# VHH binders against q9lnl0, part 34

Target 1, 290 residues: q9lnl0
Amino acid sequence: QLRHGFYEGTCPPAESIVGRVVFNHWDRNRTVTAALLRMQFHDCVVKGCDASLLIDPTTERPSEKSVGRNAGVRGFEIIDEAKKELELVCPKTVSCADIVTIATRDSIALAGGPKFKVRTGRRDGLRSNPSDVKLLGPTVSVATSIKAFKSIGFNVSTMVALIGGGHTVGVAHCSLFQDRIKDPKMDSKLRAKLKKSCRGPNDPSVFMDQNTPFRVDNEIYRQMIQQRAILRIDDNLIRDGSTRSIVSDFAYNNKLFKESFAEAMQKMGEIGVLTGDSGEIRTNCRAFNN
Key: E = the ipSAE of ESMFold2; O = the ipSAE of OpenDDE; V2 = 0.75 times the mean of E and O plus 0.25 times the DockQ between their complexes.

## First folded at step 18 (VHH; framework vhh_podentamig1)

Design t6 (at its last look DockQ between E and O 0.11; V2 from the best seeds 0.00; counts 0 for: pae E 15.9 > 2, grease 24.6 > 24.2, placed apart)
Fold by ESMFold2, look of step 18:
Structure t6 (fold): chain B 290 residues (1-290), chain A 117 residues (1-117)
Amino acid sequence: as target 1 above (290 residues)
Amino acid sequence: EVQLVESGGGLVQPGRSLTLSCAASGFTFSTYAMGWYRQAPGKQRELVAAIYGSYTLYAKSVKGRFTISRDNAKNSIYLQMNSLRPEDTALYYCAKEFHSWGSEDYWGQGTQVTVSS
């Protein structure tokens, strides 16, 4: 029941409102793209794209936000702002799940990534349980990652597009890549730079794409080839025979990467969606309806 | 080049009416949603009303008092603002609505509406 332009009859300005809100935040803070990419991925791979991640915990009820893997997810205020404007114009019409999907797509385009259509018509989930959160860490093997992505319907090429594409922007905290700093195969000049950057207090962070950290482009794959990947999982993609040629293809063909990333993001945005009479249309994205 | 020219603002006493106009050019007017937005000092810009084909939408705060309309032959939209209140005081912008491609806002310079006793 997902379709392009789902809101054209019930809330014609829906996508424009979300786009404006995202642009205003992105114009002031280029890290918005990284925040929204992570938000959508963490929402969609946990029981589907139903905005369950957005639910705030209470003293009596934890939520997906209570889990450590989600501790760094941010940008919820962008979704809130879009929802508040949409509720003003089109009460109880545009789901939080659709706002996340549209916002992420728009933020990718703003950062120089592919422009692509998304289908809409998602409804919001009625559960947000910490026990549902099953996210892989940054040191997993390629084989383990392939199995995990296959279990949610993604082939190897889609996995490589999502992992690298999701890491072409954004930061990693030093605690997440200490094994890389100790790896003698890592580019020696970058290793030295990271050792210095990571000496500070409070678990400093570095950009995962050292060359174009605010653009969604194929540069992360070029960095992988040069032994400059920050995270272990990213370095594993160039080392493993099952993914090596895909990394190379993306590194040498930005158009192929952008098309593949757009297709991957479209597929991810449709995992386990609620449509029709399922779920709800939340009035406040942080809380279930009364 | 997309051009949007707002007019019709002014100083008005509470309970009175104004009609805002927006002349549009540089795009196929009849195929796009159009909207009126407003921004009061220190507040975020908010959608007041939108029109797309046969559909009209209004902010809850203006529903029943404001009416949006369009004249495709004149490439224009209008906002009839009745029963004006001090909280309607804002800079009003005409806007071309668009989907996810093209993140640039298309507004004119705006027209000031001030409702004061």
Scores: ipSAE 0.000, ipTM 0.160, lowest interface PAE 15.9, mean pLDDT 86
Fold by OpenDDE, look of step 18:
Structure t6 (fold): chain B 290 residues (1-290), chain A 117 residues (1-117)
Amino acid sequence: as target 1 above (290 residues)
Amino acid sequence: EVQLVESGGGLVQPGRSLTLSCAASGFTFSTYAMGWYRQAPGKQRELVAAIYGSYTLYAKSVKGRFTISRDNAKNSIYLQMNSLRPEDTALYYCAKEFHSWGSEDYWGQGTQVTVSS
């Protein structure tokens, strides 16, 4: 079972090692927070937090990475580095799933987000199948989103916390919000700016949070209220009657957002986890042991 | 720029003690693991001791004899070496982090420790 301090008896430096690695990367590149958040989300919502997303595809064996929605996931080198150091100190002890969980937590805190504890004891999965990947697109309706999140045990408030919290850092490619650029309800100044930015070649990216793109805060919700949401789903959250009040509360109360986000992240990180004798402890996060 | 400066080495007789020091600069010291390596002539460089926060790791050959410690206020690590043996003779290096794989490590110039009768 998952517990706080799972590694105290087997690998006491486990969390410190991961934290140090994450800090080093974050200090050089503040986008690390967004990368790890996306990684954990894309892993956990697909058949549980079992690090199945980390498996590299081969010609003979496709993996979850083979799916288009996962093509933009980053941060694998951070996980690899942490894993290598852990294997040196505590061979075959710390799972890749736990590394992802700890790394994501620490990156959130570094970005000014809430500090929270995570239970550990996760094991790595033995399956990574593209057919299992069912991720929502950026133009999804709130109703569809709610249904999807409920299917994995999340309520509406948690959904809003995860979606907005995940978008308060990071970037979106222009191809993902062409519908917004054409939306007359979008802030006219921002729309004009985005049109210019998106004229460039190779599908340029923009920050989803236009004001504090490297901080985990409630700014994304304020921008939603201001008709400055980049992605359609974010705009839908403020427009839909079932989520409007939640968005408003988060926008005007950063403390509430942080608390809600922390809880949501803790909950998300425990979706469908393998424990005990289930799964394995990978020696290489990108490959099964067999 | 990362700088590591070792000191405290010397010539000692077997059974004696030495304390090595390493002064670090150019990075946020408290956030990094630190360690000591040594390299004897004709041998590969080997890990002697490492420290992660309060967690310490020692090579089997030095366990019980050597103690690694750190002072974050002074950006320094130390290696207390007791009951020195001739086989401990080597150039001792201070390292920013320790790795067993092909990543670039930061090393000082080293301090020579010679144990001889």
Scores: ipSAE 0.017, ipTM 0.320, lowest interface PAE 7.4, mean pLDDT 92
ESMFold2 (binder alone), look of step 18: mean pLDDT 82; pTM 0.821

## First folded at step 19 (VHH; framework vhh_podentamig1)

Design u1 (at its last look DockQ between E and O 0.01; V2 from the best seeds 0.00; counts 0 for: pae O 14.2 > 2, placed apart)
Fold by OpenDDE, look of step 19:
Structure u1 (fold): chain B 290 residues (1-290), chain A 117 residues (1-117)
Amino acid sequence: as target 1 above (290 residues)
Amino acid sequence: EVQLVESGGGLVQPGRSLTLSCAASGFTFSTYAYGWYRQAPGKQRELVAAIYGGNTRYADSVKGRFTISRDNAKNSIYLQMNSLRPEDTALYYCAKELHDFGSEDYWGQGTQVTVSS
């Protein structure tokens, strides 16, 4: 069972080690927060937080990582480094799933986001199947999104918190918002800026939050209100009657957002977790032990 | 550049009123939360009043006496302080975007309010 301080008796330095590794990477690259947030989300919403996303695909065994929607997920080296250090100090003790959870938490805090505790004791999954990956696209309707989040136990407010929380530090490839660039309702200055940015080759990326892309704050919601949402889903959140008020509340109340986001992150990090004798403790986060 | 500039402080006798003003610039005013803080000598800075959109909250010590308001057209926040008490003496700060888990985003230089007989 998950509990606070799970490693106090088995690996007391576990969280400190992860935190240190995360900080070192974050200090060099502030996009680490976005990377880890996306990693955790893409892991947890697909058959639970079991670090199945971390498994490298092989010619014989494809993995969740092989799926297009998981393309571009980053932060694996951070997890690897943390795992390596942990294995030296506490062999076969700290799961990759917990490392992802702790790392993401810490990176959020570093980016000015809420500080929250996480229960630990997760084990790593024994399955990583591309067919399990069902992730929403950037043009999904709010109704579809709500349905998807409800299916994993999240209400509308939590959904809005997670989407905005991720996007406020996230990046989007130009290919993901071509419909927005053509939308006359989008802020004209932003539209022009994006058109210029997207002229480059190899599908350039832009920050979804154009003002504070390195901070976990409520700025993304303000941008939504200002017709400056990049992705269609973000624009839909402020336009749809079921989410409009939530977006507005978060936009005007960063405290509320942070609280909601903290709760959402805690909840997300516990989706379908393996505990006890279930799963395994991987020695290499990119591979099953067997 | 983000700026918050407080004004309206001064020396007043107990029971009197003051209105503090905070002029904001350098950002989109209408979409942020704002608050007034105060710090007395030797004490920690404390929240006095906050405004989130149209919603307001107050410290217990000032409820019924102080009123926070905003004027989006003027990019300004106000604090109407009635029935002032000596314990209200402090340096009052205007803040943008109140944080629960740390420091607020921006503070002004503050305006001194002194309540004394």
Scores: ipSAE 0.000, ipTM 0.250, lowest interface PAE 14.2, mean pLDDT 91
Fold by ESMFold2, look of step 19:
Structure u1 (fold): chain B 290 residues (1-290), chain A 117 residues (1-117)
Amino acid sequence: as target 1 above (290 residues)
Amino acid sequence: EVQLVESGGGLVQPGRSLTLSCAASGFTFSTYAYGWYRQAPGKQRELVAAIYGGNTRYADSVKGRFTISRDNAKNSIYLQMNSLRPEDTALYYCAKELHDFGSEDYWGQGTQVTVSS
């Protein structure tokens, strides 16, 4: 069973070790928060928060990393560093799934986002199949997005908190928002700026939150209201009647957003978890135990 | 009317190069992930290379030899295959990524690559 402080008796320094590793990486590179948010989301929505995303493919066996939509997921070295230290102190005790959960929680707080508790006790999954991967594209409709989030137990308000909250940090490559650059309803100054930025070679990227790209806050929702959303899916949230009022509520109440995002992240971190005797405690997060 | 059309396959000697191309039509090209997959007789279809935005990923067996790229102006995806080996022999498919909610999966017909003397 998941509970707060699961490791207090078996690995007392578990959460502090993860926190220190995350802080050291974040202090050198503020993009860590975006990386860990994406990692946890991509892990949890694919058959639950069981660290299946972390499994490296082999020459004979693909993994979820073999899917192109996961080509941009990064930060695995942060999880590895935490796991390596935890294995020296508490061998075979702290799951990779719990490391991802704790690391993401801590990276959010470092970026000025909400501070929240997470329950621990997750075990690691025993499969990682490319065929299990189903993710939202940047141009899907709100209706399709609602259906996808409902399939994993989330209502519309939770969906809006996760989509916007997950995009308040991080970048999008120009290839993913060309339809926005052509949209006359987009803020004209930003659209012109993006046209210039996207002329560069090698598929340049821009911050999804143009004002506070390294902070987890409600600014992305204010950007949506101002017609400055970068991705089509984000712009759809302010345009669609089923989500418009939620976007407005978050844009004008940062406390409400932060509370909603914390709750949403707590719920996401508990999707389809393995506990008790299910799954395993990997010694190497990149590979199943033998 | 949505199509992915591969071309550029053929018979080549070991150590030589081929460039595969995949022309896409009938949909908004730039917003999807794309992959090159291959299937040898009796084996499962495997990912060779994938591209999404500016990010690429390769199977270990082809790293350093194959390069995936995209040209949004031409709605095309390419696979540059250098230093070809007999074990690269397979039917190569271009695919629009199969892992999107609410999107239809699109596969090309495949183009045969045979590496032998």
Scores: ipSAE 0.280, ipTM 0.653, lowest interface PAE 4.5, mean pLDDT 90
ESMFold2 (binder alone), look of step 19: mean pLDDT 80; pTM 0.798

Design u2 (at its last look DockQ between E and O 0.01; V2 from the best seeds 0.00; counts 0 for: pae O 10.4 > 2, placed apart)
Fold by OpenDDE, look of step 19:
Structure u2 (fold): chain B 290 residues (1-290), chain A 117 residues (1-117)
Amino acid sequence: as target 1 above (290 residues)
Amino acid sequence: EVQLVESGGGLVQPGRSLTLSCAASGFTFSTYAYGWYRQAPGKQRELVAAIYGGNTRYADSVKGRFTISRDNAKNSIYLQMNSLRPEDTALYYCAKELYDFGSEDYWGQGTQVTVSS
């Protein structure tokens, strides 16, 4: 059973250790927040928050990491470092799933996002299958997105909060928004900037939030309103009648966004979690114990 | 460059009224939240009033006396201050993106309001 302070009796320094590790990485690289957000999302929305995304593929057994949509996920070294330290202090006690959850939370706060508590007590999954990975692409319609999020228990507002919350610190490869560069509705200055940026080799990346890419704030929504959304889905959010008002509200009210985002993150972090005797506590987050 | 410029402050007697103005430039005005802060000598800066979307919020000490408003066409925020009291004496700041709305981004140099008999 998930609860606040799950490790108070078994590993009191658990959260502080994770927090310290996250801080050290964040301090050196502010993109850590985006990395961890994406990691948690890609883990949780695929058969629950069980750290299945962290499993390395082998020649014999592919994993969720083998899927193209997961190819750009980062932050594994942060989780590994936290796990390593935790195993020294509290062997076989803190799950990788909890480490991801705590790390993501802390990284959000460091980036100026909302502070929120998380219940802990997650266990690690015993399955990591590429076939389970069903992630939405950048050109997905709002209707399709809504349906997908509803299937895992999220309403439209939560969806908008999660999408924007992630994108406000996220990066996108040029290949993901070629349709936008050709869109005459996009802000002409931004379009020109992106065209120039994307001339580079190796599919360059740009910040989806062009103003505050290292801050978890509502700026991405303002940019949506300003026709400065980079991904099609973000542009669709402001154009679609079912999400337009939500985008507007978040754009006008950063507090509202932060509150909504905090709630959304807490909810997301609890999707399909394993507790009690289910799953395992991995000693290596990148591999099953057996 | 983001700029907020306050005006309208001055010396007034208790019970009188003042209207503060804040002119904003360098960003898309209509999509942000705004507020007025004040800082008295030896005290911490405090939120006086905030406006975001269609909502307003006031400090308890100014409720019923102060009114915050915005004019998007003029890129301006206003603070109507009625029934002024000596304790309202402070340097008043206009702010974009108030702290309690997430993160405080910018504020001006302030305008001095002095209420004295």
Scores: ipSAE 0.011, ipTM 0.251, lowest interface PAE 10.4, mean pLDDT 92
Fold by ESMFold2, look of step 19:
Structure u2 (fold): chain B 290 residues (1-290), chain A 117 residues (1-117)
Amino acid sequence: as target 1 above (290 residues)
Amino acid sequence: EVQLVESGGGLVQPGRSLTLSCAASGFTFSTYAYGWYRQAPGKQRELVAAIYGGNTRYADSVKGRFTISRDNAKNSIYLQMNSLRPEDTALYYCAKELYDFGSEDYWGQGTQVTVSS
């Protein structure tokens, strides 16, 4: 069963070790928060938070890493470093799934986002199958997104917190938002800036939050209201009647956003978890146990 | 209707190079992930290289030898294959990956690459 302080008796330093590893990486590279947010989301929405995303393919078996939908996921070395330290102190004790959860929580706090507790006790999955990878793209309609989030137990408010909150940090490549550059309703100054930034076949990237790209805060929702959202899905949230009031609420109340985002992240981290005797505790996060 | 057409395959000697092309039509090209996959006789289909926006990923067996790229103006994806080995012999497919529940990826017909001395 998941509980707070799951490791207090079996690996007392577990959360502090993960926190130190995450801090050391974040201190040198502020893009760590974006990397870990994407990693946890891609892991949890694909058959649950069981760290199946971390498995490397072998010559006989592809993995979730074997699909293009996951080509942009990075930060696996942070999880590996934390796991290496944990195996020295508490062999075969702390799951890779819990490391991802704790690391993401800590990276959010480092980036100025909410500080929140997570329950632990996740075990690692025994399968990583490319055909299970079903993810939403950047041009999805709000209606389709609502149905997808409902299918994993999330209401509309949680969806808006996760989509916008997940995009308050990080970048998007120009190929992913060409429809926005052509949209006459987009803020004209930003559109002109993006045309210059996206010049040529190089497929450069821009920050999704044009004002505070390294902070987890509500600024992305203010950008949405000002018609400055980079991705189509983000612009859809302010245009669609089913989500517009929630975007407004978050834009005008940072405390409400932070509380909602923390709750949403807690719920996401508990999708389809393995506990008790299910699954395993991997010794190497990139491979199933022998 | 979605169309993916691979070309550039052929019979080559070990150590030489080929460039595969995948021409896309019938949809908004830039917003999808694309991959080159290959299937050798009696083997499972495997990812060779993928591109999504500016992000790329390669199979270990081809890293350093193969390069995936895209040209949004021509709606095309490419695979530059250098230092070809007999083990690279396979039918190579271009794939457009769908981001939608209940949908399957779209595949081209494939182009044969045979590396033999």
Scores: ipSAE 0.298, ipTM 0.692, lowest interface PAE 4.9, mean pLDDT 89
ESMFold2 (binder alone), look of step 19: mean pLDDT 80; pTM 0.801

Design u3 (at its last look DockQ between E and O 0.01; V2 from the best seeds 0.00; counts 0 for: pae E 3.7 > 2, placed apart)
Fold by ESMFold2, look of step 19:
Structure u3 (fold): chain B 290 residues (1-290), chain A 117 residues (1-117)
Amino acid sequence: as target 1 above (290 residues)
Amino acid sequence: EVQLVESGGGLVQPGRSLTLSCAASGFTFSTYAYGWYRQAPGKQRELVAAIYGGNTRYADSVKGRFTISRDNAKNSIYLQMNSLRPEDTALYYCAKELRDLGSEDYWGQGTQVTVSS
């Protein structure tokens, strides 16, 4: 049973400890919000928000980290630090799944995004299999995206909030948007800038939100309207009739976007959760208990 | 036809280096995740290294010794293997996409690496 304030009786400082750890990392490195957003999304859409993504592989057992699409997921050390402090204060009490949820919520607020409550009481999963991983690529169609989000209980508006909102911070490497640089419909000044930026060695990256890359806000939707989306998946949202009006609504109403994004993040954080006697409370987020 | 073709395997002495290549054809190369996997006799296939965009990830047993890279102009992925050990002996496979929705995962036929005196 997820509840607001689940730890009020068993670990009163739980949320404040996570918040302080996240703030300390964010204060030194503003890319923390992008890292935690991606971490939570990749965890939750793969058999639920059970922290299965955090499990390190061993020589005898692969994990979700053994999948190439998860090569870019980072920020695990932030979760580890929060868990270490929580184990000192409240041993075997706060799940890694709840730490990811709280940390992501707090990092969004730090980046100027919505402030919202999350329910807690998640327990940690007992499996992490590469075969369970199933993620959207940067060039998927809107129809494929709608089908994927519907399969986990999300409508089109929630999907648009998560796809765009998840990209209002963070970077994309040049290899992932070469089709955009060749697209004559893309804003010509940005195309020229990107061609120059992408000449560097080692697969350079650019911010997905060209104007406010460290802020969680609706600017990414304004960029979509202006034909300035970096990734094909984002450009598809303004071009497709199924999603165009929602993109426009978010672009012209930041309050609506922030409220919609908060609700979408709350729903995403509750996909397939383990509660009660299911799962475990890991003592080390990188490994199943003995 | 979609193809991934590995090359560069062979017999080498411990401590030596090899470079594996994976040539891709029949699809748009640049937007996918790629991985090198290996399978020793009687063992399950395991991830050695992965690359997605500029992001890389390595098995603990190869960190610091192996480097994955990509060359978009040549539609190729590479595995530079330094300081080879007998336990690195395996059939090495190149793989594409690594669990993207709306796309199919593809595997090469493998290239044998044998580390022995």
Scores: ipSAE 0.390, ipTM 0.747, lowest interface PAE 3.7, mean pLDDT 90
Fold by OpenDDE, look of step 19:
Formats: sequence, structure tokens, C-alpha cells
Structure u3 (fold): chain B 290 residues (1-290), chain A 117 residues (1-117)
Amino acid sequence: as target 1 above (290 residues)
Amino acid sequence: EVQLVESGGGLVQPGRSLTLSCAASGFTFSTYAYGWYRQAPGKQRELVAAIYGGNTRYADSVKGRFTISRDNAKNSIYLQMNSLRPEDTALYYCAKELRDLGSEDYWGQGTQVTVSS
């Protein structure tokens, strides 16, 4: 039921409104791309792209946001702003799920990533349960990661594209890569830099891509090859025989990466979507309508 | 500062060979793609040969005659040009990254190759 131009008849300015909002935020803060990428990923891989991640928890009803792995997700204000504007122009028409999808797409392009189309027509879910959240940690093995991604219909190449695509603009708290700082195989200069950066209080964050942290490009893969991967999973990708060649190909071919990443993003954005009469169109992305 | 410096060009007779060299500096050499381009007077710049990872590719016009190679230890790219033809006359450029691989090219100053009887 998803289709290109879903809103052409109901809310023609839908995508442009979202795009404008995203641009304004991105222009002020280039980390918006990383935020939205993470948001979409954390939403989609947990029971589908239904914007369930956006639901605020209450004392009576916890939500997916209540889970520790989601604690650092950002970009909600961007979605809220887009939703607010859309509700003024097209009340109860554009789902939060579609807003997330469109926003993420646009933010990728702004960051120099591939331009790709997305089919729209998603509806918002009626469930947001912490128990549904099963996200991989930064030290997960490649085998475990592959298995997890396969369970939702992704092959190894797509997995590598999504992981690197997210990490090339992503940030990691120091607590997530302490094992790497202790790894003698890590680039010594980077290791020293990270040790220094992580001396600060409140679990500081660093860019996983140390060279082009605001660009969606293949630089993260080059850094993997250079023993400059920050997260263990990223280091494992270049070391593991099942992913090494993919990492290498992406590292040497940015076009290939971008194409693969675009496809991966399109596929990810369609995981377990609700369409037609399923779910709802939220008026507030942070709350169910009832 | 990124630098690419070409050398090895010159005047040669048809059928002869030349080896071009490109010395790179200012960046981590081993993880980038490289290529040789050439531009003849009045013509557009064209890709001659490319190397990325373990892969090489050549323009049809130079296949079997030219060989691109790299030496990571020397941060250098080479172009062995055999059986040179007058139509190979051009300014040859070394490039960091390749446009058709989705990356912005960085060019050296070029080295002139002239093939003439």
C-alpha cells in the first residue's frame, strides 16, 4: 500500500514541509543527520517503522523510549515541529512514521549522502512496549549481527551499509568503546586521542568517523581498514572474513557505498509498516490518539 | 596538505614506452582510489586507468598497452605506457579518488607526454 507520492492527493506539501523543517534544523546543527538516522533505525528494527519510538513514556505506561539503548536518541523536536506544521495544513493526514522516513531521507541528502525516493503511506502504531526493544550492542560479533539483520530480511551487504552509513556520522559515548581503547591493535595515535577525550566527566561522546563526521560518505570504512574503528563491531567488520570484502569495496568505492546505503535505507524504512486501515494517524507524535 | 606530483613525461617516438609516476603526500595513501587522466589539446579530460583496492580498469584505447600500479610503501602510483601512439599525446594527470566512483578528484599539475615521429 506504500507508494511514491502518497500525499499528492491529500497533502501535496507534505514532503516539502518536512524537508524545510529538517533543513532548518540541519543548517543549525549538522548532527541532525546522525540523530534522524539513529531514530529511524531504532524505530524500524523494533517491530517495524511505525513511529512507536516516538511515544513518550508515562508513569503508568512505559514506552520504547524507556529502554536504555534508546536513551540517547535525538531529533524528536524535529519530528514534532514537522508534525505541528503538517497538522495545520493537513490535519490527521501525514503519519509520524512517514515524517520520520522523509526527514531521515532528506537529512542524509543534506549531509552529502545519496538521494533516494521513499514510498509513503505509513501509519502510526498503537503499541510502544519496552519489552519489544532488542537492539545490538557495540561489542556484538559480526556473526550475531548478521543473524539479527537476517531475521528482519537484510543480507550481509545491507547490514554493512547500514552500520557504516550510520556510524560515519554517528557519535559514541566513551563507555561504549573502552574495550577498543585497551586494544593494542587500534591505531596508537587515535587510541591516545580517545583516552584524552574520554577523561572528561559525564561519559563524553566522540565521532565514530574522525575525519568527516558530518558527511554521509564511505570514510568510516577507510578508517576501519586503517585500524581506526572506534566501536568493536566496526573493527570486527573489517576483520571478519564474511564482511571484510564488503568493507573494502565500500572503502574504495563511495558510489557503491552510496548506492548500497540508499537501497538499504529504503528497505529499512519499509520494515513492518502499517498501511491502510491499520494503526492510526497521530495528531501528536509523542502520544497515541486515545 | 594533499599533494600529487606527476613525473616521467617526455617526448618519445611511436612504439616506445614511458613510465609515469605520481608521488602522493598529505594523506593516508593506502585507502584511496587513484587514477590517471589525460587531456589532449582541444579535448576533454578522460580517464586512462584506475586502481582501487585490488581492482584496475582501463580505457578501451589503452587496454593491453598501459598498466597502472601502486606502491603503498612509496605512496606512489605508476602508469606504464607501452606501444605509445601519437594519439596518446596529452597532459597526464594523477588523481586522488575517482569521479565515477562518487568521490571528488584531486589533481596534480600534470606531466606532458608527447608521442611524435
Scores: ipSAE 0.088, ipTM 0.615, lowest interface PAE 1.9, mean pLDDT 93
ESMFold2 (binder alone), look of step 19: mean pLDDT 79; pTM 0.795

